# Designs tried in a protein design chat: VHH binders against q9y6x5. Part 55

Target 1, 379 residues: q9y6x5
Amino acid sequence: LPPKLLLVSFDGFRADYLKNYEFPHLQNFIKEGVLVEHVKNVFITKTFPNHYSIVTGLYEESHGIVANSMYDAVTKKHFSDSNDKDPFWWNEAVPIWVTNQLQENRSSAAAMWPGTDVPIHDTISSYFMNYNSSVSFEERLNNITMWLNNSNPPVTFATLYWEEPDASGHKYGPEDKENMSRVLKKIDDLIGDLVQRLKMLGLWENLNVIITSDHGMTQCSQDRLINLDSCIDHSYYTLIDLSPVAAILPKINRTEVYNKLKNCSPHMNVYLKEDIPNRFYYQHNDRIQPIILVADEGWTIVLNESSQKLGDHGYDNSLPSMHPFLAAHGPAFHKGYKHSTINIVDIYPMMCHILGLKPHPNNGTFGHTKCLLVDQWCI

## First folded at step 21 (VHH)

Design ka8
Fold by OpenDDE, fold request of step 22:
Structure ka8 (fold): chain B 379 residues (1-379), chain A 123 residues (1-123)
Amino acid sequence: as target 1 above (379 residues)
Amino acid sequence: QLQLVETGGGLVKPGGSLRLSCVVSGFTFSSYHMAWVRQAPGKELEWVSTIQGSGGYTYYEDSVRGRFTISTDNAKNTLYLQMSSLKPEDTAVYYCARTQYKYSGEWTPFDLWGQGTQVTVSS
């Protein structure tokens, strides 16, 4: 049988949650598989960009999904949650489900993974759900497992996306132990449901399953706000994205806008596009705006209103609070192995290897995941 | 025809209980997140609670957590807010509304509202 892989994302699952909370189902999953304790995600540490990085192995500047909100100056197009289905935004890369889909006797399935309801390079997942956050995990799981089990050609790659603990993290903040304990318990229960379903369907032993996330969550506060209106008149720029990485499109001279913002807050770095630190790999794309503001961890950029969010993400990808984890189980993976860290872009070449796919050029390093795989030498 | 109709409001004493209902028409609430929002006299709208229409997750404002319970009855296509240990500060017009969570971590603006039901907590 051809190898099969299910990629599951629990949005906003911070890596250290595993150390601070109890996850009996997930721990059992890990015990029978592998764990990467920390996954260094891509900058900016936001949902659309990082999910696309997972499935392309590319930095954001390369795959073109550089934020949850984007603007293309040439076409005058906007990207956002309400306008994310234009292939224009996605076609700068080839996600793994497309690669898989184009293989003979293979198909792909998706339950609400970002971009999976879009025809990318004129290819859309054979099976997919339109994004609706109100759809239950159970329904998503039912569809995914049905497709994995009954499709022809067989589904060999599937994705499943879930919005928690991101939503709760935003609301309660990651430091709210009481509320987050409740939320994370539910997540663990969902993992239990997933495992149980796979076992019941006879998929557990043969299906490779990766459970990961796109980013973590940092604690925010009303006491840590950066008000841009205090530094610059709103008429002087267009805001493309706000916090914690603001994308600024100047309406006046860029230098003037920069000068007005550069000392706006000691808790915010202001970069001209060409001066964005190389380590972010966030410079070489036209969709990155002329000026970027990067708030320090836990600080929120606002305009004239305060933010009600107690948790947020999107910050420097070197911050541990931004890092998710990766756990995996299946015939391709060792049992009872733990690894300290990988880069999020490393997941792509690993998945390609598992599925026997030729990877597109990517920024991942297959060598970083060799220790996770039974057929590889661990160095 | 999209419609939300709240009922169940009234006058209660502090410490009392009240159950609000919101009947939806023209759509299936399981396809949305349903919320309760309240507005007290002279105050701004305040979010109270949200439930994933499919019943998976609930969210509460801090001041009502432990006292209020949001729930749904799929068969009746009805949203509920069970309020207990009511306080004078809970006095407000309570609205039900629908929303959705987005990839970006934002909630969609409420695009459908009920007419509201008055809740008054007074000795």
Scores: ipSAE 0.913, ipTM 0.960, lowest interface PAE 0.5, mean pLDDT 96
Fold by OpenDDE, fold request of step 22:
Structure ka8 (fold): chain B 379 residues (1-379), chain A 123 residues (1-123)
Amino acid sequence: as target 1 above (379 residues)
Amino acid sequence: QLQLVETGGGLVKPGGSLRLSCVVSGFTFSSYHMAWVRQAPGKELEWVSTIQGSGGYTYYEDSVRGRFTISTDNAKNTLYLQMSSLKPEDTAVYYCARTQYKYSGEWTPFDLWGQGTQVTVSS
């Protein structure tokens, strides 16, 4: 039987939640599988970019999903939640489900993973749910498991996406112990439901399952605001993306815009595109705007309106608060093994290996995940 | 036709309780997040609570947490707001509305509203 892999994302699950809260179901999952305690995600640490990095193994500059909101100056197109269906935005890379489906006797399924409802390189997921955050986890799980069990050709790769604890993290902030405990308990219960369902269906021993996330969450405050309107008139630029990494499209001379912003706040770095630090791998794409503003951890870039979010993400990808975790279980993985850190782009070559797929050129390092896999030497 | 109809408002003393209802017509609220918002005299609209129609996830404004409970009855296509320990500052017109959560972490604007129901908390 061909190997099967289910990739699950709980959006905004910060890595250190595992240390600060109780997860009996997830811990049991980990006990019978593997854990990567910290996953260094890609800059910027946002939802669309990082989810696409997971399934492509590419930095944002390479796969072209460089933010949740994008603008292409040549075509004058915009990318956002309401306009994410145009293959134009996704076609700079080949996600793993497309690669999978190009193989004989294989199909892919998706429950609301970003990009899975888009025909990328003229290939759309064989089975998919249109994105609707109001659909229950149960319904998503039901569809995924149905497709895994009853499809022809067989579904060998599936994705499942869930919006928590991101939504709650934004609302309450990650430091709200009371509310976040409640939310995280529910997430653990969902993991329990997932495991139970797989066991009931006889999939548990044969299905490889990865549980991960795209980013963490940092505490924000009304006392840590950067008001751009205090530094520059809105008529001088177009805002493509706002916080915590603002994308600025100048309407006047770029240098003038830069000079107005460069000293706007001691808690914000202002970069010309060519001066963006190399470590971000966030330079070589036309969709990255001429000027970017990067707020310090916990600071929010605002205009005249105050932010109501008590938690946010998108910050420097070296910050621990931005890091998710990865847990995995199945025949491809060891049992009871813990690893300290990998890069989020390392997940792609690992998944390709598990599925027996030839990976496209990517930025991941397969060697970083060898210790997780039973068929590899761990040196 | 899409419609939300609120009921259950009224006059109540401080410390009292009320239960608001919102009957949904023309769509299934399990496909949406349903919310309660309120507008006090001379104040802006204030979000009160949201529930994921199908999954039961709930969200509350800080000022109402522990006092208000949002819930649904699928069989009746009805959204509820159980209000307890009411305070004078809870006086407002209460509206039910629908929204959805986005990948980006934003909420869609409310695209459907009820007519509202008046809640007055006064001694």
Scores: ipSAE 0.909, ipTM 0.958, lowest interface PAE 0.5, mean pLDDT 96
Fold by OpenDDE, look of step 21:
Structure ka8 (fold): chain B 379 residues (1-379), chain A 123 residues (1-123)
Amino acid sequence: as target 1 above (379 residues)
Amino acid sequence: QLQLVETGGGLVKPGGSLRLSCVVSGFTFSSYHMAWVRQAPGKELEWVSTIQGSGGYTYYEDSVRGRFTISTDNAKNTLYLQMSSLKPEDTAVYYCARTQYKYSGEWTPFDLWGQGTQVTVSS
């Protein structure tokens, strides 16, 4: 039988939550599998970009999902949560579920993973749920497990997405121990439900399961605001994406806009597109705007209206607060093995290996995950 | 027809309790996040609480946490707000509304509102 893989994402699950809170179910999952303590995600550290990096193995400049909000100057198209269904945005890469379905006697399933309800390269997931944050985890899990168990051709790759603890992290801030303890307890219970469901269906021993996240969360404050209106008139630019990495489309001379912004705040770096640091791998795409603003950790870029968020993400991907974790269980993985760090793009070649798929060119390094796999040599 | 109808408001003494109801028609509230929002005289709209329509998650404003409880009854298509330990500063018109959470971490603007129900907390 072909190998099967379920990829689960809990949005905004910061890696150090594992050290600061109790997760009985997740710890049990880890005990019987593997843990990567820190996953260095891609810049910018936002939801759409990082989820697509997980399933493509590409930096954002390569797969073309460079933010949650985008603008293409040639086609004049916009990308956002409310407008994410145009294949134009996704077709610069081939996600793993498409690759999987191109194989004989295989199909893919998805419960609200970003991009899975879009025909990419004229291929849409065989089974998928339209995104609706109001749908329970239970319903998502039920659909995924039904498809894994009863589909023909068999579902060999599935994704499951959940919005917590991201939503709560934004609302309460990651440093709110009372509220976040409650939220994270619920997340652990959901993991328990997942494991129990798989055991009940007889899938637990044969299904490879990866639990990960796209990014962490940092504490914000009303005392740490950068008001752009104090530096430049709004008529001089279009805001394509905002805090904490603002994408600026100048309406006047780019240099003039840059000069007005470059000293706006000591807590914000301003880059011309060509001067974006190489380490971000965030330059070689037309969808990246001419000027980007990068706020320091915990600072929020605002206009006249202040943000009400107490937590946010999207910052420098070298910051530990932005890093998620990865845990995995199944026949492909060792038991009781812990690894310190990988890059988020490394997940893709690993998944391809597990599924016996030929990976598309990617930025991941298979060598970084070899020690997690039972069939690989690890020094 | 899409409609939200609030009931249960009234006059109550400080420390008292009220239970607000919001009956939903024309759609399934389990497909949305349902919220309570209030507006005191001369003040701006203030978010109070949100519940995932499927009942999985609840959110509260800090000032009402521990005192207010948001809940749903699917069989009755009704949203509730149980208010306890009421304070004079809780005096407001209370509205139910629907919203959704987005991938970007933002909430959609409320796109459907009830007529509101008056809550007055006074000695």
Scores: ipSAE 0.865, ipTM 0.937, lowest interface PAE 0.5, mean pLDDT 96

Design ka8
Fold by ESMFold2, fold request of step 22:
Structure ka8 (fold): chain B 379 residues (1-379), chain A 123 residues (1-123)
Amino acid sequence: as target 1 above (379 residues)
Amino acid sequence: QLQLVETGGGLVKPGGSLRLSCVVSGFTFSSYHMAWVRQAPGKELEWVSTIQGSGGYTYYEDSVRGRFTISTDNAKNTLYLQMSSLKPEDTAVYYCARTQYKYSGEWTPFDLWGQGTQVTVSS
């Protein structure tokens, strides 16, 4: 019986939601499996970059998806939410579903995970859904379970993505207990439905399931705005991405643009590309712009004086508010084990181990996840 | 042509109910999020509720939660807003509109609007 793995992401699920809200279904899942309380994600703490880091084991500078909005000066190509399908952007790495389905007698399935509807290295997930956020969780789950249960060659690796609690976290902010409690209860019910569906179809005992996320969420406020227009005229630069990490392509001398920005706000760090802290692993890719602006936690960079979001992410990856969790259940995992932290890039070599795949060169450390696995010695 | 047509507005007493309908033509309804937005006399546009076009997931403004229900009938390409326990402050022109949620955490601007239907709540 070949090993099988389902990787699930609930976008924007902050690690400490587990402590601050009730999750009876997720807690039952954890009790019978493993929990990693904090996953240290990659900078910048945005959706496209971190989902690709999970499935490649690479820092953003190495896999090339360095933000949700990117510009390549040589080719003049733009990447955005609505323009994300050009393989050019994705081809600097090989995600695990490509490696998996190239193995003898294996296929991969995907429901909405970023990149799974793109032919990366001329290879698209064997079964997939074109991205459409309007498709219900139930329909995504039905497709995934059908493919896991009835495909030839068998689906051995599957991904499932859901947009919450990110959407509600942006709208209400993570500190809105009443709205977030309602949202998170709905998500826990979806996790209950997931587990129940897998049990009903006979998949639960032999399928490894990872439930994780790409990043957290921090509270924003109209009191914490950085007005970029008060520091520099639009005509001096091209704005590639805005908040909370702005990507600035100077139209005039780079040093002059830097000097106009460096004292703009005490709540924003301004970096020339070569001065970006080494701990970010965010320097060695042409898609990283010559100047970046990094807002402090909870601050929003704006061009006008208002913002409609009450929660955001993308900040320094050392911030606990930016960290997701990881829970897992299945034959590869211990039962009732809690682990403090791993790096998000460590998930990839662990998944490769579970699936019996040779990992591509990556930044993960298999030793960090050994304690989660029944077939490994724990330190 | 792309079109949204609202119906079901009218005069209703406080505590009463109405059902608004929005008939969609010219595009695949289930591929979008659909929303209700209202404008009271002399006030700015106020978002009311949004639903996945497939009918699965819903969002409500706090003042209408528990009183209003958004729904779809995908076979009829129709969006509904069931309003109950209506109050004078619910008096507004109600519009249906189209949007989408993106990986980035952004809602697209409403790119298609209906003509609106008047709801008046008074004794």
Scores: ipSAE 0.534, ipTM 0.818, lowest interface PAE 2.4, mean pLDDT 93
Fold by ESMFold2, fold request of step 22:
Structure ka8 (fold): chain B 379 residues (1-379), chain A 123 residues (1-123)
Amino acid sequence: as target 1 above (379 residues)
Amino acid sequence: QLQLVETGGGLVKPGGSLRLSCVVSGFTFSSYHMAWVRQAPGKELEWVSTIQGSGGYTYYEDSVRGRFTISTDNAKNTLYLQMSSLKPEDTAVYYCARTQYKYSGEWTPFDLWGQGTQVTVSS
């Protein structure tokens, strides 16, 4: 019968935290499973886009969640973290939980993964929690394990999302060793609780578990600000998203807006949509605005002088600071294997393989993940 | 209908202790993050501590870590700040406030505030 998979995300978990901090529980998980040391995520390196890329195998231009803040000029709709439930935004792709639960004798469960409380193509996760960041990890895990153990048709795919270390990374910055050490120890304790709960409920031996993240975090500073108000008047454009990738909708001639911005800072690249580098795979969607501004690592685009974040993400996806990790354990995975890198879009076809699902067309490459899997020849 | 009411402020000597309380009404306490924020006369508001309303996850500003403890009592619908080793620079009006964390990496603006309670630390 169908194998089971639990996909877990700890938001903003930078890959090199594993080398720079102590994770006794996560290291035990890795020792008995697999590690991918760096996952190259998609541009822009933001939360909504990268979580959807994991579950669709698509670049942002192809799945349509191109930022945490979006505007559609045709429908005049806005997307934000407080306005993310309109299926319009999500319907350009089919996430794996939809495909999974449409199979005979299968259902899907979700604890807070972005999109799982939205009816995508008229299909919402079979079991789900409405997003609320104040719900404890323990309650999320309790619901997920209850559904994995007690549902008919059985839950074969489940997701679990947690907001840390992203929240603390923004607040303190990744270079604050004292604060981040405390934060990351707490996360490791949660991973220990996860494994312990699965063992006590009899799920551990037959459940495949992936622990990953959407992006990393880089240090910011009040010394590294790019002030747009110094370069262009607000009346010339509508600001759709600000930092570190600003999305600019011109109100006047587009070339005039571009010319006002192009010399604003040596620490910012200004792109007309058609000039966005091909390696970003970030051009072919109407939700990508006519002009984008891409700050250099650690630089913050602001409208006035101040910024309150000490850490941020969203930068160029070639930057190691933007890369998460992936660890996995379960009957589908080797034991004690370390792999250097995969692309985040490769996770989707791997998950489809594990679950016996036919993947939708996607940008991932199954061959990149073969070495993680016991049923595949490595090389 | 929606209210936050702080109590427990007062005058204390340096090195002393106080326990602030914030009684909430009109909303589900555990569905939000709850915070303490302080303001000394003539100074900006300063965040002090935040707790996940479920009571499981806490955040502290560096200068109060190890001296202050934020907690909740769901049976009493009450948020607490236990303050110890108080210093003159802790003198301020202390407010409880409501917030939430979002996928975008942003905290919502504090949308509900208490009236504040005065804490004065002086020899």
Scores: ipSAE 0.593, ipTM 0.828, lowest interface PAE 1.9, mean pLDDT 93
Fold by ESMFold2, fold request of step 22:
Structure ka8 (fold): chain B 379 residues (1-379), chain A 123 residues (1-123)
Amino acid sequence: as target 1 above (379 residues)
Amino acid sequence: QLQLVETGGGLVKPGGSLRLSCVVSGFTFSSYHMAWVRQAPGKELEWVSTIQGSGGYTYYEDSVRGRFTISTDNAKNTLYLQMSSLKPEDTAVYYCARTQYKYSGEWTPFDLWGQGTQVTVSS
């Protein structure tokens, strides 16, 4: 009776990989379900912020995870991927797994989705894995399926996170056809394994499955570097985050720091916090620093003269290269339906609907996703 | 007390094979990614291959793909590099090293290194 949902993220899966590479398993998943060809994610187009936007329906300024590296001036706390467990950072929103497991006779399970190993509002996922990128996809999947089949109270919402194609996209760049075709084939095989495992356990027909991602990837180059050290001395600011959106905390007069940076490169926009474009929805949080630097697509902000990355993300969320896709299958979804675009914040109210949860206040629009769902009047 | 110890290097003719081992002590092997990195005489360090410590997912530098196989034996806390179809250009000191992948899309710096083992491919 209670509907069940598995939310899966393959980090850094750019939407147009679907048309440019072969995915027999994912294409079969799509054929028997739904596809959203482009998901417009939130600025900045980074991993922690966008994964939290999926599960809260909120812009980054509203949920408080505004970057992969953050500083809070009042508490003097630092957030990074090595220091992400303090609930302080996460408590400005309520993610769907918390709402779900607080319902009568429901629990939530998680295999490494960002934040699921943190006690947010004193509530941690009922079943979870501490983040460790060294744990195989097979083990993550085995834990998730075990929890979906064997838990009391039953697991009705589960998440699964995988680091590819993000890791390889950074290393090779999205335009390296030889390397990316091998990487993406491996990911398609993992999707095949996921579907086969769900079928063998009798879960496939009654479990709703969403396969999505947090962002895309753009090609970078050693020929497209912006060297901050050429423009400003380290002593004038504290660097909170670097590339492709730098977060600058001035140590001296803010206007003086801005003036030193504003002509640093024609391939970088420099914003005082109050001048950040409204379309970014990226102003109204104390964790957003007084000055941000936004590199043009494919440009890398560095402190030294070289970078090992050939692909990156974090750029302007209007760029198609930053957009992931969404595919879904299960009793809540139509079969063989394709939709052009949604906003990433729209995923949250859709998931709440599927699970019968009252959504918290959010920035998503249920109407954008209702055509994916069998129980909705689309027209 | 953290330690990585490489063995299995030696002299091999072109087209030959070697199996390198790296015995790990002092930390939970499966909680990290493990890598092989090599340095030819007078050259910079070159990454070769990386594996999840659990043994599930592998990465290879292009020139070794299909010729080298990275693997683990978790019961023995040992990392392996099976090298085949060896070429003179594979001549180097081979190091095992520890790293990790992060949500941010960055690999940590190699924070633990072995002493290295010499591989020489020559007629």
Scores: ipSAE 0.581, ipTM 0.818, lowest interface PAE 1.9, mean pLDDT 93

